# VH-VL binders against q86iv5: the designs that were tried, part 21

Target 1, 237 residues: q86iv5
Amino acid sequence: LDSCSICVDFVGNSLNDLLNIILNSGVIGTCGDLCSAVPGGQIVDTVCDLLCDYVGVDEFIKLISDVDPDPIYICEKISVCKTNDNAAASLDLVQINPQNGTVGGTFTLSIAYTVTNTIATGQLAFNIIDPTGNAFGDAVLLVQQSPEQYTQQFQFQATPSEQESFPNGLYTVQALVCEGSCGSPHPNTYTLANGTTTFTISGADSSSMSGAGSFSGSSQSTQTGAASGSGSGFALF

## First folded at step 4 (VH-VL)

Design v1 (framework fv_ciduvectamig_arm2)
Fold by ESMFold2-Fast, scan of step 4:
Structure v1 (fold): chain C 237 residues (1-237), chain A 124 residues (1-124), chain B 110 residues (1-110)
Amino acid sequence: as target 1 above (237 residues)
Amino acid sequence: QVQLQQSGPRLVRPSQTLSLTCAISGDSVSSNSAAWSWIRQSPSRGLEWLGRTYYRSKWYNDYAVSVKSRITVNPDTSRNQFTLQLNSVTPEDTALYYCARHGIVGATYYFDYWGQGTLVTVSS
Amino acid sequence: QSALTQPASVSGSPGQSITISCTGTSSDVGRYNYVSWYQQHPDKAPKVLLYEVSDRPSGVSSRFSGSKSGNTASLTISGLQAEDQADYHCSSYTSKNTYVFGGGTKLTVL
């Protein structure tokens, strides 16, 4: 992995820990003070030290303590991730299969997009908005993505959880291609392309007996990763 | 009540490794509130901070850019001491070498205890 | 380049006040309030006089005071005494997690 991806992963996973350390500590005078308190073991501490040492502890704390912290912006300010104010892309396809499913069923989101001017550090992100207005989503990190056509697939199972209950009704999918973090107010952030689709959920868990009296099983799966790597965070517009 | 006592060779040949030891009493080398530094003094460069070691959940080291490629500062918890190793020495490394303690938590980022100093001459 | 700038020498008569400046950059003196001052008598290790710009360790005379404005820290010694004749060194923490020192100032009490 490149230094940009390493930085984004570290900040994305450790941001709340870093904020808690900063808020609960008195004076933090060294990167070692800050980084040794971050949970995750020696590898996480080493990455933290490397990034913090590059800019110095005070600048690092300042970046972490920003009003709207985002990992891509922080890593751009550290200078391990690149920016491109002239990045450009188009969204060619946003499709969800099936368009009519059931609670507990598996859904596949397919996104096709074309980069027409290099994306230096950005995201392919999506939000799914349920019938009550509750939203969930995911993002994939895009690093130095050259002008070409790309496809990404995301898969999820509509299994009720504390975060999302999957009520029956109409769901809206919004997909974004961005330079920087999608929805971020930070400099060098641009929405390059957007697209929308819908799907419907109705009926019982697909692992239950069907109305015809036969048993219907389904394997459970979380959303799968993309070839471009994994992203952290997606802000709703 | 913290005391730092230095020891090591006072004459080193050019191209060899300079090695000094600083023995600590009244504190622990693995104290999570302290860091342990080497500082040298020469007429041409004045006081010059070389590097430090300190313990939190693991050992950390920081080094001055000017010596980073040839310096190591190592703790020894069993003997409650830390060492300086400086490789490929030249006559420019002739200096009075001090070990010193500083804090790393709160408003304690200053050198509060110093060793007695060791004059190291690099010559044939 | 990041060494701190001090005057090479300063002098005064007993009872007078003198000030020694210590000029750095926005990455050290201008950035942090971790400026310290050390007194060094001949053939002795440096002894801390002030830390965090203006705080005195236990046992340091109130005649020694410190201040900072922008990239410059200052040590002031009031009521000069013969035993104040020594070298004075400033130090600052840096944005690179290192320490830098000034070139040192020789104080002569006339």
Scores: ipSAE 0.006, ipTM 0.439, lowest interface PAE 13.1, mean pLDDT 84

Design v10 (framework fv_ciduvectamig_arm2)
Fold by ESMFold2-Fast, scan of step 4:
Structure v10 (fold): chain C 237 residues (1-237), chain A 124 residues (1-124), chain B 110 residues (1-110)
Amino acid sequence: as target 1 above (237 residues)
Amino acid sequence: QVQLQQSGPRLVRPSQTLSLTCAISGDSVSSNSAAWSWIRQSPSRGLEWLGRTYYRSKWYNDYAVSVKSRITVNPDTSRNQFTLQLNSVTPEDTALYYCARHGIVGATYYFDYWGQGTLVTVSS
Amino acid sequence: QSALTQPASVSGSPGQSITISCTGTSSDVGRYNYVSWYQQHPDKAPKVLLYEVSDRPSGVSSRFSGSKSGNTASLTISGLQAEDQADYHCSSYTSYNTYVFGGGTKLTVL
């Protein structure tokens, strides 16, 4: 696997742990001091040590401790992920099926987009905003994505959970294609394309299950294969 | 295992460029776990670290402030070696010059292998 | 002037213990556990003796030990032997992505 994806996955999974260690530990003198405290075992510790030693512990702590840190920016700053200030894309389709569904029903989000200048490190991301303003979403990491047409599908079941209750009403879908992390204020971050659609949920909540609300996705590309993603289940921008 | 062998002129005239080469065996100059340094030693200043080169996704160089404007440390992957170039030398640059390896991950930030040393005299 | 401060000389008798100090700043010795010690005999390259303050490379006698408190690292040699007569150098990584050395300490075994 490529060093960019490894870095983004590590930082994305460990960011809060790293912040808590930095805030609650005494003096952190070495990358070893920081990384040995990160949960996840020896593989996580090894990746942490490699990335931290690349820039030194002081710079690594600064990157982690920024007021709005993001994994793509951090991995770009340590030079394992590439940037392209000239990246360009368009959104061709944002579609959700069904347009009218019920609580407990399955919804499929279909996104089609065209890259016109290479995306070096970026995201295809979406938020779904419920009638009360509560949002949830997912993203796929885009690495060295060449100019061509791409499609991505996401699927979810509208099963009430602690994160999202799925009230009856109008839902808004927002989709973004970005160089860098969507919504980030950091350098080399650009919203390349955006799109919006809506759908409605109606009916009784009697089919609810505890703890549901997972996403699954697939992508299609003729030249680059399937794109991989991290996915958080929470609002991304 | 790892061996460092130095070569280069031992006498350099003031204002000219001092150039030394360090040939590496038993490791790769482009290893992503090692860095390659130049260190000099004189009676008046003791040991002085001058600079290093190392590879991760690209080549990196770091240099001591005292020489930064005059120094270049360059790798040569085809010959598995690295060089020191020090411009505008003065008699104060007269010293025994060593090349050395250190690690760049975890607890390996120490000089574990050294070249034999080359005495360079700067005089007319 | 060297970046790290060491005594110019130290002496001891066979069988005794001696300690050599190495004092830096909060940007080097006080910041990182990347302090190393090197032994140098006349006309030889330095040889690593300790790294990461107190770790010994394979083949280095347990008579050599290291410690650090604040901005000062220390090398202790126990059970002094005639062959220990040499120059000893400390080194530290810095927050500027560089290395610094001490002035060196000449150990005389009397």
Scores: ipSAE 0.000, ipTM 0.411, lowest interface PAE 16.2, mean pLDDT 84

Design v11 (framework fv_ciduvectamig_arm2)
Fold by ESMFold2-Fast, scan of step 4:
Structure v11 (fold): chain C 237 residues (1-237), chain A 124 residues (1-124), chain B 110 residues (1-110)
Amino acid sequence: as target 1 above (237 residues)
Amino acid sequence: QVQLQQSGPRLVRPSQTLSLTCAISGDSVSSNSAAWSWIRQSPSRGLEWLGRTYYRSKWYNDYAVSVKSRITVNPDTSRNQFTLQLNSVTPEDTALYYCARHGIVGATYYFDYWGQGTLVTVSS
Amino acid sequence: QSALTQPASVSGSPGQSITISCTGTSSDVGRYNYVSWYQQHPDKAPKVLLYEVSDRPSGVSSRFSGSKSGNTASLTISGLQAEDQADYHCSSWTSKNTYVFGGGTKLTVL
């Protein structure tokens, strides 16, 4: 993976740990002191040290402690991820199958989009909004996506959990293509394209409350290759 | 509850240093969740943010471009206060000066507590 | 002169709705959702009225609402009351890790 993807993955997985260490620590004098406290083992420690050493411990802490810190913004400020204020894209398809399903059923979200000016570091993201207004979603990191057509699929099972109960009714799907993190207030963030679709869930739910929903995704383009889904299960914006 | 109490000379001569102090109660000047700012108000310029100090493993300072060459905002952890020093003052620095707090963690980037204000006149 | 542009004055009658605009650039209001509004009565320090464009602190009336479109944030006061007569200031975080304020708007209720 490229350094941008490695940075975004590290920050995404370790942000809350870093914030807790910073809030509960007196003096953090070195990157080693900060990074050795981050859980995750030797590889996480090595990535943390490399990123922190690149900008210095004081600047690294400042970036992590910003309001609504997000991994893409932090990695852009470290200069391992690129920005493009002129990025451009369109959404060609937002489709969910089946359009009428039941609790416990499997749903596939298909998204097609066209990049018309390079996306330097961004997201293809979606939120699914249930009939009560509760939302969940996932995103795929887009790094140096050239102008061409792309497709991405996400799959989930409508299994009730603490986060999402899957009530009967109308569900709304919102999809966004963004430069930067979708919904972020940080500099160099732009919503490039958005689309919406709907589906319904009907019938009785006999599934257990355990068994969390899972997301999986795949994408391909004609020239560039594929991007993979994050598998988060939580709303993204 | 946070309270900010200002003190300092109200008359300063041109070319001298303007010095004000803001005493904090209900929070710590070295809190990891807050920043401490100076803001002034004049009829000609309205509200103008001057600078801030905050603590995260070390002290950080940010200053407005218009005053950056003349300004220092300094914390004093022993007295739980912070100060403004503005060098080489001119009559244009005559203003009502406020200290204020804003958060730096979570959705707290707004001035939630203000001092009472100190009118500083720069004249001979 | 001020970094953010506000009308110098606005007036209304009791019960009306009025809106005050705050226009910045793509490096402040247009980029961050860290726009706040302050109400200032004579001889008093400013008091936060709205933060993060539209959020109200505890104790602030729901008559005050905020929105943002592009580089312009707006404060709307519905059901205007005599006590709303005051100066209103907008503020935004900037890409330079600084704050900027608008010129202020004097609201007259008559």
Scores: ipSAE 0.006, ipTM 0.423, lowest interface PAE 14.1, mean pLDDT 84

Design v12 (framework fv_ciduvectamig_arm2)
Fold by ESMFold2-Fast, scan of step 4:
Structure v12 (fold): chain C 237 residues (1-237), chain A 124 residues (1-124), chain B 110 residues (1-110)
Amino acid sequence: as target 1 above (237 residues)
Amino acid sequence: QVQLQQSGPRLVRPSQTLSLTCAISGDSVSSNSAAWSWIRQSPSRGLEWLGRTYYRSKWYNDYAVSVKSRITVNPDTSRNQFTLQLNSVTPEDTALYYCARHGIVGATYYFDYWGQGTLVTVSS
Amino acid sequence: QSALTQPASVSGSPGQSITISCTGTSSDVGRYNYVSWYQQHPDKAPKVLLYEVSDRPSGVSSRFSGSKSGNTASLTISGLQAEDQADYHCSSYTSKDTYVFGGGTKLTVL
């Protein structure tokens, strides 16, 4: 675990808590004052103190209080994550298997992409848009991805939930490779590649009662050190 | 490899400013991985951390609450050193003063190198 | 008045084991694993003996070990030797981004 991935995970998980502390506390004079109020226990507090101490409490509060807070951008501003304005990539494959499935069934999304100029800190992200226009997705954090061909798989079950009902019909998959957070307005953020595919859901599987819908990912590369930080749930861009 | 060498007046009058210098060799005062602290030792209070300075994109300072209103810790990149200034001293500031280095990235929050110490007496 | 509580003195005979405690609060010793121990011989600067509760710098004997339970950290010296006679100081990082020290413990090897 590199310091960039640790930072992105911490900020992503604690952002709303940090904002609530900043809004509702009196005077915050130290990183200790801010971080001692963050829920999550000693390890979370230690990571908070380390990141805050790196830039100082005033600058840390400024970054957290930005109008459009973004974990990758915050961690780039702290200087624990790198940027590359010349990053470049292509999307070679976006494929769902099966292309025709059922409610409660398992689907595998396979994405192949090629990095042609190093991605310093970015995402491989996707949204799945249901027949009613409701979207859900996930992302994998990319840290110092060297020029090479990469393959990433995501797996999910079409199990109805409050977030996504999985109606019968045509589904659209949109995939992006980005430097920075996909869809972010912040500096040093670029959409490098995009791709689209479709699949269909029809009928029901009685096994849909087992577990909630969830995402699983795996990555294959000939080089060591592909980082991951998969989110889950809501549409990402 | 890292060495800290202290200098400065050893006798200070009450109400005056105590000023000490710590010269660094084997590391840079503007190193991104280190902070530079002042610590004092007296029989009545034991060891007391007073404050630190360190560099990231800019210089930062942190100070112990007990001395915050009277203390300044300043770096000097041209001479690779840092200084302690403690204003309005009283006889209670009589102590052995040390400079020390600690890390500020990862789990390096401990004092790994110390200066030789300077006994400062505050007396009329 | 030190922020961390240590016994003022401890004594032992050669070959014995002794333990020195360092008690703080949930905002320092109980919060962070940034507890360090320093050995100080007369007229010398303190020297780091342990860091991160239990890690030893190169050159420090395995006779020195550290542990932590709740708000109390402990330094244990096994196989006590005459050269271990010194003052021992604990330190912790705090939730206020400061360092605090214990009052120091004088170890006498009898």
Scores: ipSAE 0.006, ipTM 0.416, lowest interface PAE 15.0, mean pLDDT 84

Design v2 (framework fv_ciduvectamig_arm2)
Fold by ESMFold2-Fast, scan of step 4:
Structure v2 (fold): chain C 237 residues (1-237), chain A 124 residues (1-124), chain B 110 residues (1-110)
Amino acid sequence: as target 1 above (237 residues)
Amino acid sequence: QVQLQQSGPRLVRPSQTLSLTCAISGDSVSSNSAAWSWIRQSPSRGLEWLGRTYYRSKWYNDYAVSVKSRITVNPDTSRNQFTLQLNSVTPEDTALYYCAREGIAVAGYYFDYWGQGTLVTVSS
Amino acid sequence: QSALTQPASVSGSPGQSITISCTGTSSDVGRYNYVSWYQQHPDKAPKVLLYEVSDRPSGVSSRFSGSKSGNTASLTISGLQAEDQADYHCSSYTSKNTYVFGGGTKLTVL
């Protein structure tokens, strides 16, 4: 595990804990004071200390307390993750199988892309927009992706939940390759490529007991095997 | 590859300021993956870390509590070096003084390169 | 006194293994995996031997190994050789963003 991926994972998981400590503690004089209060045990404390010591406690608190939380941006400001304002990529394929499915069915999203100038720290992200305009999606972290051709696959089940009901109709898939976090207002963030496709859910609304499930993402790089960091979420951008 | 070369006076009178310089080659004093430390060694106290300077978005210092009121560690980017100033010295400050590089994030908080050492005697 | 506790001396014969302990507190050795070991020959600056408890810099023999349990870190030298005769110092990062050192251990190769 590279230090950039470790930082993005730590900040993503611990941001609210850090904010609560900063708001509720008295005077915080050292990184040790801040980080010893973060839940997660010695490994999490060690990562916190490493990152905080890298910039100093005052700057670390400032970065954590900033508006519009963005783990990639925070880790770039700590200098653990690199930036490349000249990153470049193209989207070669955005395909969903099956193109016509049913509620409760499994859908596979296949994305092929080519990096033409190194992506220092970025995302491959997708949003799926249902017929009513409700969106959900996922992303994988891209770290130091060299100029090569890459493929990624994501799977999800169209199982109704409180977040997404999976009504019958036309669904739109939007995929983005970005330097930085897709859709972020922070500096050094660029949309490098985008693509769309569609699929349909037809038939009866499935009210079976499998309706309790949620979507899940899994990523695989066929070129390097190193780029990962899948995070599940709703309406990424 | 990285080399640290020390210079400065070896005799200092009590109450004066001890000043040493560490010249860096093979790395930059403003490297964002390193910090630059002063460490001393004496028979009575062994090895004792005194302080560091390092650059991230701006310059920072950390100092050992025992010397905090008397110590300054300063970088000089134009000459690629850093200095130790220790004020109001006493005979207890007599020691062999080393500068050293420490790594952060990549190297994991250790001193990978050391200067040759400077024996500083504090005596009237 | 030094903040980390090491034995003052240790001895062994060529080909044997020896272990040097380094004991701190829950605010240094027990908290962080940032323990390093330094070898110092007479009239020379210390040289890094191990860092992050057990990692070796390039050029350091695999005869040198490190471990940690609780508040105690250990350096083990296997296949002891005459040139291993030196002082060995442990160091740890602390919860106050500083470093502490052990008192040093003199290794005598008999």
Scores: ipSAE 0.007, ipTM 0.425, lowest interface PAE 13.4, mean pLDDT 83

Design v3 (framework fv_ciduvectamig_arm2)
Fold by ESMFold2-Fast, scan of step 4:
Structure v3 (fold): chain C 237 residues (1-237), chain A 124 residues (1-124), chain B 110 residues (1-110)
Amino acid sequence: as target 1 above (237 residues)
Amino acid sequence: QVQLQQSGPRLVRPSQTLSLTCAISGDSVSSNSAAWSWIRQSPSRGLEWLGRTYYRSKWYNDYAVSVKSRITVNPDTSRNQFTLQLNSVTPEDTALYYCARGGYSSGWYYFDYWGQGTLVTVSS
Amino acid sequence: QSALTQPASVSGSPGQSITISCTGTSSDVGRYNYVSWYQQHPDKAPKVLLYEVSDRPSGVSSRFSGSKSGNTASLTISGLQAEDQADYHCSSYTSKNTYVFGGGTKLTVL
């Protein structure tokens, strides 16, 4: 992966750890002091040290401690991710298959979008809103996406969990293409396109429920770029 | 007690590589509370910090801007020592070279134990 | 020149007090409380006297004290003794994760 993707992944996974270290430590004088305390082993520590050393420990702490830190913004401020205030895109397709499924069934969300002016660092994100108003979603990182048509698929199994029970009824899907993090108040963040669709779930009987649901995703593009498509269980915007 | 022991005086020709070793007793070079530095002293420049190495979950190295392109500070855990390598030396590198223990943990940003010093002369 | 500014020399008589200044910038002395002071006798390695502006290592006399105001740190030696005749060096951690030193001050005890 490119340095932008590595940065976004690191910050996304370590932000709360970094905030806790900054809050609970005494004076932090070096990137080594900060990064050696981050859990995740030597690879995580190496990435942390590299990013922190690039801007210096004081500036790195300032960026992490910002009131609304987000990984894309932080990595843009470090200068390992690019911005484009003139990015542009359209959403061509938001489709769920099957349109009427059952609890425990597998659903595929297919999104087609066209980039009309390069997305430097952004997201393709979606929220699924259940019949009771509870939402869950996921996103993939978009890095240096050139003007072209792209497709992305996400799959999930409608298995009841603590975060989402999958009641019978009408579900709404909202999809966004953004420069920056979708919904972020930070500079260089723009909603480029949005779209919606719906699907229905019927049949909710199961004799047991187990752990949280998860998503898997894949991206289709002629451009080589970073994509992350699993793990999110909460609304993104 | 911590003791740092350096090799004796060196004469080096211009353009060659200077290599110095500092042997540690009373502490471990891989101690996660310590850092290990090289500092030199000349009449014209006074004391000048050159670089350090230290271990936390991995090895880190930090170097002064003035020497960064020519310098390497390396630990040797098997011999409990660390070394200075300085490439492409010039007469301006003539100095008394010290190794020292300098901590980077909160409140420990100073040099508490120093080696005896090694006189390095760079001349033809 | 040295990154931190010290007077080249200072002198005093036994029993008196002297002060040595160390002036840096807002990126070193003015930013961090990581100023240290070192005493160096002829043909000897430097010995730490103070760290974190004013803290003393075990075995260092209470006659040695430190302070800082803005970009300037100061070492004060009270009850001056003949054995205090030495060179004194200040050092500071920097915003670049490095250390810088002053040019050194030669103390003469008259």
Scores: ipSAE 0.005, ipTM 0.420, lowest interface PAE 15.1, mean pLDDT 84

Design v4 (framework fv_ciduvectamig_arm2)
Fold by ESMFold2-Fast, scan of step 4:
Structure v4 (fold): chain C 237 residues (1-237), chain A 123 residues (1-123), chain B 110 residues (1-110)
Amino acid sequence: as target 1 above (237 residues)
Amino acid sequence: QVQLQQSGPRLVRPSQTLSLTCAISGDSVSSNSAAWSWIRQSPSRGLEWLGRTYYRSKWYNDYAVSVKSRITVNPDTSRNQFTLQLNSVTPEDTALYYCARGKYSGSYYFDYWGQGTLVTVSS
Amino acid sequence: QSALTQPASVSGSPGQSITISCTGTSSDVGRYNYVSWYQQHPDKAPKVLLYEVSDRPSGVSSRFSGSKSGNTASLTISGLQAEDQADYHCSSYTSKNTYVFGGGTKLTVL
């Protein structure tokens, strides 16, 4: 992974911890003072130190403390992630299989898109909206994606959990390709393409259950620096 | 202890450049736990923060929007001081100018201030 | 222009308590716990009294205390003394990586 991907992953995972340290700590005179307080062990501390040292602790604290935190934007301001105001893409396919499934079944979301002007740092993101309006989704970080055709697949099992009960009915899938973070108001952020599809679930369990419920993603990028995202229990945009 | 001592011309003409120096003792202008600010005070605007410089892996500046096009805050490591340069001054820039050290240990506050320099902008 | 709102003046007698408010927005006082207070005697530079809403520098009397609720920070001076007669200024860090100040409050000890 390149420095951009490392930065976005670190900030995305540590933002709340960094904010709490900044608000509650008495002495933050160095990057070491800030970063040694971040939980996650030696690797996390090392990444924090490298990013903080690159811009200096004062600027790093300012970026973390911004009123509308956004990992891609923060990493762009640090100058480890690039921007392209002329990025362009089209969304060629949003398809879910099966289109009619049952609770406990496995669903595969397939997204195909074409980049026509390089995406410097952006996202392929999706939300799945259940019949009650509750949403969940995931995103994949796109770094220096050249003009080419790309595909991405996500799989999930419709296993009831505290985040999503999987009621019977019609589900809507919304997908976005963005330069920057999808839905962000920050400079250098653009929605490049969007698309939707639907599917149905029938045969729901009579009770909600905590437990697993997971989905996975992978990218078929031909360019160095593209990364796969992790699962999310909340709407992304 | 830290002390900040100000110097520079006290009278400038409209359209000229206002230039002030703040000499630092008891700390280094390149200290990685400090930032060095200019703040002015006038009856019409009260206290007004103008800008700062600070060293971390390189030198950085932040400036207030109202003066951003006219202001430069520059460090001088060899003399352990920093300067304010404010271009194209008008009579509204007449004020008492302070340099101050900013700390970012949880609060971004000004813990030491210079003695102040009254600068009059008039013809 | 003063970005933060303070009363122009307050007064009190020795031994009583007074409170000075400092009202900003959700982009400064309401966003961060980075509010500081400064005391300024005539012909002197401001001197820091409180930082991070309620913390005191070494040498500042415990009679000075600070608090914040929503977009309003407050400085309270208990056991008022004649030497407390001064101007009091609040300041906050902002989401634009700048600082803003209040208009200042003149405290008269009668």
Scores: ipSAE 0.006, ipTM 0.423, lowest interface PAE 13.7, mean pLDDT 84

